# Ledger of designs, part 48: VH-VL binders against o27280

Target 1, 266 residues: o27280
Amino acid sequence: MDSMNVPEVLEIKRIVEESESVKTFIFSWDFRREVRPGQFVMVWDFRDEKPMSVSLIDPVRSEIGISIRRVGEFTDRVHGLSEGDLLGIRGPYGRGFELMGRDILLVGGGIGMAPLAALADEATARGMRVDALVAARTADELLFLDRLEAAGVNISTCTDDGSCGFKGFAHERLLTLEENHDMAAVCGPEPMMFQVMRILDERDVPAQLSLERYMKCAVGICGQCCLDDTGFRVCAEGPVFWSQELSRVREFGRYRRDPAGRRVPW

## First folded at step 18 (VH-VL)

Design zd1
Fold by ESMFold2, last read:
Structure zd1 (fold): chain C 266 residues (1-266), chain A 123 residues (1-123), chain B 110 residues (1-110)
Amino acid sequence: as target 1 above (266 residues)
Amino acid sequence: QVQLQQSGPGLVKPSQTLSLTCAISGDSVSSDSAAWNWIRQSPSRGLEWLGRTYYTSKWFYEYAVSVKSRITINPDTSKNQFSLQLNSVTPEDTAVYYCAREYPRDYYGMDVWGQGTLVTVSS
Amino acid sequence: QSVLTQPPSASGTPGQRVTISCSGSSSNIGDYYVWWYQQLPGTAPKLLIYGNDRRPSGVPDRFSGSKSGTSASLAITGLQAEDEADYYCQSYDNSLSGYVFGGGTKLTVL
């Protein structure tokens, strides 16, 4: 009856303004279906369909949350919606984060904190110690700080302009943090993730990184989300990859592909 | 402390209606986080889910395909109970019948079960 | 037959590790959570595992669950005489729009 390849039309239950450019859209959800932090859904506005990370997984309230940054025509239309309006949702899809050990480091840049906020909730619920490095260009763009603090996460911030926390880039702040974690989870701008991955690899910290690529089918058949050199499909083998898997991928951090498959700079 | 107490006849003739009641103490049948299930068990088939009901601003009902044409589950908020009716029974409906709560529903599983009622369908 | 497949029996000696498998499909275990129940003779089932690998309060940590692909497993370490019981896996099946159970595994402690 429920089809994972046909969008289910859902009513927007609640909208949370996370920043001037980011909103979280909350829907009712049947949690008999498995949902893991790091998985994504395809959001359909009845004209176009885009992948979005799950940022809230709340089985007690039967709620799922999807955080969306305004970056173009599709996201502008979605940001114009109100509670009670409809969106199509299909999924979840992809490989989520795997937790290990007792001490986890989260490194998130901008909207990349969305899947990491969901992971933080799961990690704290399992009794792990969670440190989060939250990065943005300015203080006003730092996401989920209150939610992370309420969950008991130890937060470090960095901003490019120094308006909150460390002044500089996430990888620069990382060099000043303790090297005392069993694993790391990283999501954000791909150039940031590349630099962070290099530091974590030198420290022998197992790391999982969440990639973003253009998606069409989301179920692994169209090939639009494939990575050069390996044939990994971001929608099927990812979006979350171990750093060792990404070390075999020459495009990571160096270029991306447009919807027509052409290489373009980051 | 939540308890489920079952009642109803243990013998039903073929073609008649099987009717059981599950009384709830320590919770409300209209709790917005719970779901209320009927399950049956026979030696030859093991456990078989029959259906559930739950309340979120209105009542929802889900029934197993195998019995959907014959089953009704009714909540009763005034008596704080829910019932099972299974029409047109045959000897294949002979089983131990259980009621069970999910709380919170969906993810957390069936955490409280009734004591079970053996219902025999025979002439 | 049952939608989920379990071996009809399993056995072990005290202190041993025993596993009980549960095999399903993409319409159930592949995309949906797995629950496990223990049933002592003459009693109702008791929830052992929810959410694939979580234990309710009061369930000993020698019981653990796992899931891989369309299969799930219940493991019992430090096997004890009182673990002798029937064990059932459960999931949701999208094609049947309902909960489904395994056929059950009778665990004998030798």
Scores: ipSAE 0.754, ipTM 0.896, lowest interface PAE 1.0, mean pLDDT 90
Fold by OpenDDE, last read:
Structure zd1 (fold): chain C 266 residues (1-266), chain A 123 residues (1-123), chain B 110 residues (1-110)
Amino acid sequence: as target 1 above (266 residues)
Amino acid sequence: QVQLQQSGPGLVKPSQTLSLTCAISGDSVSSDSAAWNWIRQSPSRGLEWLGRTYYTSKWFYEYAVSVKSRITINPDTSKNQFSLQLNSVTPEDTAVYYCAREYPRDYYGMDVWGQGTLVTVSS
Amino acid sequence: QSVLTQPPSASGTPGQRVTISCSGSSSNIGDYYVWWYQQLPGTAPKLLIYGNDRRPSGVPDRFSGSKSGTSASLAITGLQAEDEADYYCQSYDNSLSGYVFGGGTKLTVL
């Protein structure tokens, strides 16, 4: 058996409050084990287990960060934890982002910025020019702005209410941007990603998008995260997909499956 | 720049203990960000990692399973060096032995190596 | 013999591109980073690649590393006479709880 599938009980080294609803939990990591932006880990609070994207990858400090949005019972419990408390972490799993070219565009919405923040760090470390379109409902929900700025990322903000930056949705802001990039990475609400992908396709910009689906095993066995028709397993073939792959996925941007397997609209 | 200088006998009799020392300059053996490794190389076994030690609030030791029962790596903060001790040697332990640093530890590989020491196990 | 499998030899002429493969398993390359070392005759190994595809300072960009699945590859473009050396891949193996090396590839520049 692969030891990777056994959760490691790790101590929370630090907690960073990113926003009112988002915290980043930092853990020590053995960086002999590969971890890529876009991959996820299974977080176990000894009661339940949920997939979470890696938002920080720091091989210098031997740390990873997991950003978690408070949205339900599990995350409520996790948000109640303090530095020094323990969590079970297994992984990482899934396909992460691939970097290519010199100029990269990141388009993120809400907690979707988590994996993109990690990607931004890697891209900048590799000497790439990084532009980031950071979207949120309101200004106070914009994530990782200081971190991105410190990394030298060119940031454009977008808020639904216009409280910061462009008033409107990410895809609307994207339409106002004229510059093309060598590639794009997208993560956020699926309707946003769907619209952004369409624009990027029209501009012939290669794009990778990170999907979120109900996930149980994380190892490609249970099939709970399978996408309709294609049979793509988000935990194995994803969660990062190329736009060409997602063009084959009928449900993308349209609906998802709930834990019972029922179609649920976005 | 960081340099590793190895020392120790090049000839050891069977069943005796192989002892080598790696002196560090330009870095500290107790650096929180470094790891200190021993590797050996032979025509029959190729490159073989033997073990490492590193300091993070306390000393940690990792040994290869193949030599775990016979190996000891000891840091010496007073002399800023670390040593290799391999007990009960046999001709199979004949190899060129290297000390090497990881900095930063894990991700960045072994970036500085000693000059190597040929150790021959023979009667 | 070696946990990681490399071809014993490779060759090329000056200016050519050569690739050296490193084959592992899910217990090592599949889940762990790959490092590459160059060893000139009579010298200690020199770090060539870390983190699968990153070059330390001083390593020419004609050296590149890549990894896919349980295999890694070192590519050398614009082959030069000075590149004649042994090349070793390295990874970590969780089943052995330790670093593992490939058997090495002797690169000859013809």
Scores: ipSAE 0.946, ipTM 0.972, lowest interface PAE 0.5, mean pLDDT 96
Fold by ESMFold2, fold request of step 19:
Structure zd1 (fold): chain C 266 residues (1-266), chain A 123 residues (1-123), chain B 110 residues (1-110)
Amino acid sequence: as target 1 above (266 residues)
Amino acid sequence: QVQLQQSGPGLVKPSQTLSLTCAISGDSVSSDSAAWNWIRQSPSRGLEWLGRTYYTSKWFYEYAVSVKSRITINPDTSKNQFSLQLNSVTPEDTAVYYCAREYPRDYYGMDVWGQGTLVTVSS
Amino acid sequence: QSVLTQPPSASGTPGQRVTISCSGSSSNIGDYYVWWYQQLPGTAPKLLIYGNDRRPSGVPDRFSGSKSGTSASLAITGLQAEDEADYYCQSYDNSLSGYVFGGGTKLTVL
């Protein structure tokens, strides 16, 4: 009878339009239950259930926020909901980010900034200096810039098309940034994370990366979220891994798996 | 600057009702972000949470399973206080009783405590 | 018989580091935050740690909390005579639908 494994039906308290394709859905939450940046919840729309990262953790207002990019049938249906509508939420699940030192670098691509925005809030509340590299295809897809500025985060941007900030990929911009961080946290498209991880490893910067994999149970018993070579379960031992843990995983940055377990290219 | 002042009798006979009041200064019992707790302490049982009440759009009440059939916590907005009623007491209910504010509730813990009231249940 | 298990006592000399453990289960510490309270003789408990490892304003940096699995720990570095007190861990227990405390640890400073 652990409530983590059973969806709780919650009312959408507020919806924030983060971009044309991304909305943050805000719910009341009982913060006696531990929730950490980098953890995820399973969101149930009464037809299907998908993992989504926690992007807002606000114990003062008793609110959590879940940021969802419109990318398919499930997310289209959820984006069609209004304040007052219901969603099922179970969790949180997984290992969140661990903070260390005084200076942290965040590297986020697209919706990958969602868990990093929550981490930025915690890091600044703990008195850390926070630099964020926020990446997207184009300027209109850069997420959470106002929120990060309000938190006192030093922001660098990059866009594939050069419409805002550095023109190019996140790892290319990273090569031009200072190398004085105690740790890094990375979340975004897996090819981006692989390239960023390589640079951070060369700089001897401890790095944690957040992975996405197909999930069914979310508590580590079904095996659907297992990584090749190690047997690590993204829902149980992750989704946040240290870069050293990921260096032992051949699939990272190379391919993904569909719901039937077949390898597919990124 | 928030203070909790407890009052109520220190001696209660077995089978009767234990009744305590906690007056709040510097905050409101109907504060949207606070919860108001009762806790007791005895040498043999240590600290034991009894229950809490809090207000959002309505009043919510949570009671410890061990006393749920006997306990009532009542907020009183006009007097800015909250009370504890524990029915059918036995000598096992002898303890120091504390009221405590939990603010903001859930995550931040019980940040302000009353000084405590020793209640002895005896003939 | 406490839901959370603490050692009944601990001791140290000024300047030393001491650690107080708190053991629970998946229905409490495993999924829920841990709080710690200090109780000086003759006084009400005082909040010492919230959110597993955060300190309220006014609590010295030499107090720290941590959590691993279903266990939590309070560490006191640079032990001082004024730290002599009882220490209680607290969590929320989902199966009991309420807050639960450890049995308390009496810390003696020699």
Scores: ipSAE 0.702, ipTM 0.875, lowest interface PAE 1.2, mean pLDDT 89

Design zd10
Fold by ESMFold2, fold request of step 19:
Structure zd10 (fold): chain C 266 residues (1-266), chain A 123 residues (1-123), chain B 110 residues (1-110)
Amino acid sequence: as target 1 above (266 residues)
Amino acid sequence: QVQLQQSGPGLVKPSQTLSLTCAISGDSVSSDSAAWNWIRQSPSRGLEWLGRTYYTSKWYYEYAVSVKSRITINPDTSKNQFSLQLNSVTPEDTAVYYCAREYPRDYFGMDVWGQGTLVTVSS
Amino acid sequence: QSVLTQPPSASGTPGQRVTISCSGSSSNIGDYYVWWYQQLPGTAPKLLIYGNDRRPSGVPDRFSGSKSGTSASLAITGLQAEDEADYYCQSYDNSLSGYVFGGGTKLTVL
């Protein structure tokens, strides 16, 4: 049996309060196992299991970090845990981000900055120049700013309410940024990602976008994470997709599906 | 810089115990970021990992399944060394034996190797 | 035989690019990182690549690694006479609970 298909029960080593609604849970990890930014794990609280993106990959300290926003019953229960409590982890799963060139643009909205923070650390360690556009509704929801600054990332911010940086949407701020990046990585609310993707495609910047969909098996068997029009399985062919793959998917940016497969508006 | 110096007999009779020692300078055998490995090499099987030990809050040991019933790796913090014992040897255990540091362990690979010790198992 | 499969030999001329393959399975290379070691005649192995494609300090940038699925590759560009050596891939195997090596590739510089 592959190690990735059976959950390991791990002790929460450390908890970082990223904002009022976001915590990062840190575990010891055997880094003989490959972990790539943009991959996800299935987090099991012994009642339910949800996919979560890896936000910290630290092989020097043997630590992996998972950032979780409080949005429902599962995440409320996990947010109630303390250091020393146990969670089940299986994975990592999915296709992570691929780095290319020397100059990368990160565009993250809300919790979507979590996998991008891990990518920023890797890109910086490889000597790349990293620009990050960090978006949120309000200033206090801008995530990972201190971490990105310590890594030498050039940060631009935008907030819906204008409380920090540019007042407006990420794609509007993007129009004022340099156009000479070798690639971009994008993660956040799907309407934001759609608009950002269109601008990057127009500029001929290769872009990778990270999607979130309902998952059951996480290994591509059950079909629950399939995208309309292509049959791509987010857990197997994604969660990171190239923009050209997503340009053929009508549902992207327009609607989503609930666990029963019903079309639900954004 | 870290150096590993191996010692031990180069000839061992069948059914006896092969015993080698790896002395560490420039690092500690109990360093919580390192692991200490034994590897052997022969023309017929190439490189073969035998096992490792490392310390965090306690000592951990990992042994290759091929030798698991016969192998012991012993760290010695007072002498700053680690040893290999392989019981019940046969001529198939004839090889050049290496000790190696893995630092930081897991992801980064075996960065420092001992000079190698040819051990011949023969009557 | 070795858990990881390498060609037993490879050759090239100075200045050329050569690649050395390493084939494994889902229990090793598929889920675990790949390391590469260079062994010059009469010496202990030397770490050449870690983390699939990372070079330790002091390793020339003409050495590069890559991984796809359950296979990995070491590439050497600008081949030099000093590159004549044995090359070993390594991974971790979950089924064996331990490190595993390829059988080695003897690289000859013609």
Scores: ipSAE 0.790, ipTM 0.910, lowest interface PAE 0.7, mean pLDDT 90
Fold by OpenDDE, fold request of step 19:
Structure zd10 (fold): chain C 266 residues (1-266), chain A 123 residues (1-123), chain B 110 residues (1-110)
Amino acid sequence: as target 1 above (266 residues)
Amino acid sequence: QVQLQQSGPGLVKPSQTLSLTCAISGDSVSSDSAAWNWIRQSPSRGLEWLGRTYYTSKWYYEYAVSVKSRITINPDTSKNQFSLQLNSVTPEDTAVYYCAREYPRDYFGMDVWGQGTLVTVSS
Amino acid sequence: QSVLTQPPSASGTPGQRVTISCSGSSSNIGDYYVWWYQQLPGTAPKLLIYGNDRRPSGVPDRFSGSKSGTSASLAITGLQAEDEADYYCQSYDNSLSGYVFGGGTKLTVL
């Protein structure tokens, strides 16, 4: 195997269309190399490079999956690829989720369900009870429902327009759920994560949250993903953070840095 | 139940070739989910991985750098076994040699081992 | 010398908790999975732990594995006389392009 920092050119083994805007690209993986839910890889299409969460980890089939939402030029190009085409993959990077306890709650919004789907597989394989609150704007944007169901996950859905499940936001649905869990894992829009974290803290449920920030080097040297005040690097100390850690991050749920380093509100 | 049965001479003279065979029962050497390893153990060097072979549409071979120039691992589908050949042996190659299976490959470790074969390199 | 570093010996009394450390580097344990093996006298190694902290069927839950950074650990709770054996950690080393083992730890049950 090559160095972790050298992209490996991998063939797209299979493509799964998750939704109109999301595809999962499956690659063969050498599972001597560790990969954990919550970690990300840098995907290189030989023109540009972007961080993407690992959404599938299957050591039996020796496969990993990367779910990519079509949102810009890079992802447009990637979505135009076919099985058998090549991509550069380097990593994995970052801190992944830790599992603890017997019961876990997953709260995901949109593409944020990608790392949580992988976590769900691991948790269920370990014999944990997994509840998942899956949120999206509309029903057709809800991700991984069939996969989660097949894994034995108890699913609650939430949509902004009420087209599926609870009408409203994830944190609103969470307020209607009375059951507590040993831990929670959260991934999605930061405003959502911020509200969810608040509720979980009030309930004294340990929570891990995965941040999505602008990232360049992925190896903790460029500082572009550095969080204000704390100096946390999302690519090194994250992207998965404990709620206690994020409580120290003033910008969390409030603003982010754009590629130019400017502060922009969520 | 998967079993690995080793065979081969326990004494080899310096500069000669060490040859061992590992017979497989309960699994196939050409299983696309398995890998077949050779490991040796000595008081001076401890456990040392020598190499492995596995089949995935074609045969793959991985050898330890320390023995790469002298080692050959050969699968035999007709006999459902795989062999080790180590050329130009020296007393430093004296060890207990083990064959071992990975199943599934990579992640799950070496779950089945042969009984071991002491090979002494001596004049 | 072994690529992975283990204490040469460990000891405990029956019922005690014992921990065996395995120290590596960024080229192995840092980025690759860790496996653990138990070797009874005169026998081949037996797989105890795979994937850092997973137990194969038949391995008692008294055995547990963990990994942090470039180090791994094997914990044995409720130590029993039958646990007296040599224990080896294993990982993959990118720089060597191959599996690597620790030097082994001889566990004595007093």
Scores: ipSAE 0.946, ipTM 0.972, lowest interface PAE 0.5, mean pLDDT 96
Fold by ESMFold2, fold request of step 19:
Structure zd10 (fold): chain C 266 residues (1-266), chain A 123 residues (1-123), chain B 110 residues (1-110)
Amino acid sequence: as target 1 above (266 residues)
Amino acid sequence: QVQLQQSGPGLVKPSQTLSLTCAISGDSVSSDSAAWNWIRQSPSRGLEWLGRTYYTSKWYYEYAVSVKSRITINPDTSKNQFSLQLNSVTPEDTAVYYCAREYPRDYFGMDVWGQGTLVTVSS
Amino acid sequence: QSVLTQPPSASGTPGQRVTISCSGSSSNIGDYYVWWYQQLPGTAPKLLIYGNDRRPSGVPDRFSGSKSGTSASLAITGLQAEDEADYYCQSYDNSLSGYVFGGGTKLTVL
């Protein structure tokens, strides 16, 4: 089977069109190797390599799924592929989500719902009660609703334009929801995660948040994914962090870094 | 109820071939989700995985490096069984041999085991 | 020598908690799931834990598994006389391209 540090070239088994801009690419996978919701893989299109979150973990069918939003040249090329075409995959890497208690809240914005869909499957398989707040700009961009429903997840939606569910931002909808969860898992645009984290901290709900940073090596050597103040490497100590770990990080929610390392506003 | 029934000789002379068969009831050797393993156990080495076979669109075989040059595992769909052949045996191959199923394979572990067959390699 | 290291024996009294360790490396437990098997005297091994910490149907909840780094642990709470058995951990080893077992732990209930 494949080495952790060497891409394995895999055939695309199936493609699911999740929205106009998001596709899930499904591959056969050997589940003797551990895969946790919240971990990522490096996807190689034979020109470039980018980190992508695992969205489907199905040991029964021996399938792993990677959800990719079309946002630039690399993802445009990958979206142009068909079943039977090849991609390189290395990983998984990083720290995934950890489950605790019996009642979990998921808060996902856009493509951030991808790793949370995988987590929802695990949580329900362990007998947990799962509530999900699914956010997007429009109704057509709400992701994984059918899959979450089939898993028995209690879904709340919000859209920026009000076309489905609550009109507004995820943190605004969160203020109107029940406060009875043992933990929360959050993934989405960093400004959204910052606002959601603040509310969850005030409610004393332990929260885990998944961060995105520029990556090159994915194993913690090159330093490209380091956070200011703590030196945490998103690819090694993250991408999933507890809220308490992030409270020590000034940059969270305030700025990001471009590939050259320059500070850029969110 | 899935059951694995082992058969084969319990005494083999050095340099000869050890041959065992595992008959499957309640499942198919060509099941798309299963894998079929051979494991042996001795006081000196404990449990030792020897190899497995499984079917998807074709047959796959994996063998432990320690025996790879001497081992063959053969599925037989017509008899619904799988066999172990271990060539050129020595007294070090004396052990209780088990067959075992993984279902579904990989993540879920070996859920059904045969009864075990003591094979002694001695002159 | 076994690729995965277990203590050769463990003991406890009824009602107590016992743990059995399993030590491996980055080529196995570090990146691969851990399985545990119970072997009662004179019988074949029986699957006890899969996926590091999951129990098959019919396995009592007093058995639990955990994993940290390159090590794993099996815990038995409320120890009972019928728990007297040999216990084996298992993983997959990438460098050997195959399943590997620990040397086994003989658990005695006093």
Scores: ipSAE 0.810, ipTM 0.914, lowest interface PAE 0.6, mean pLDDT 90

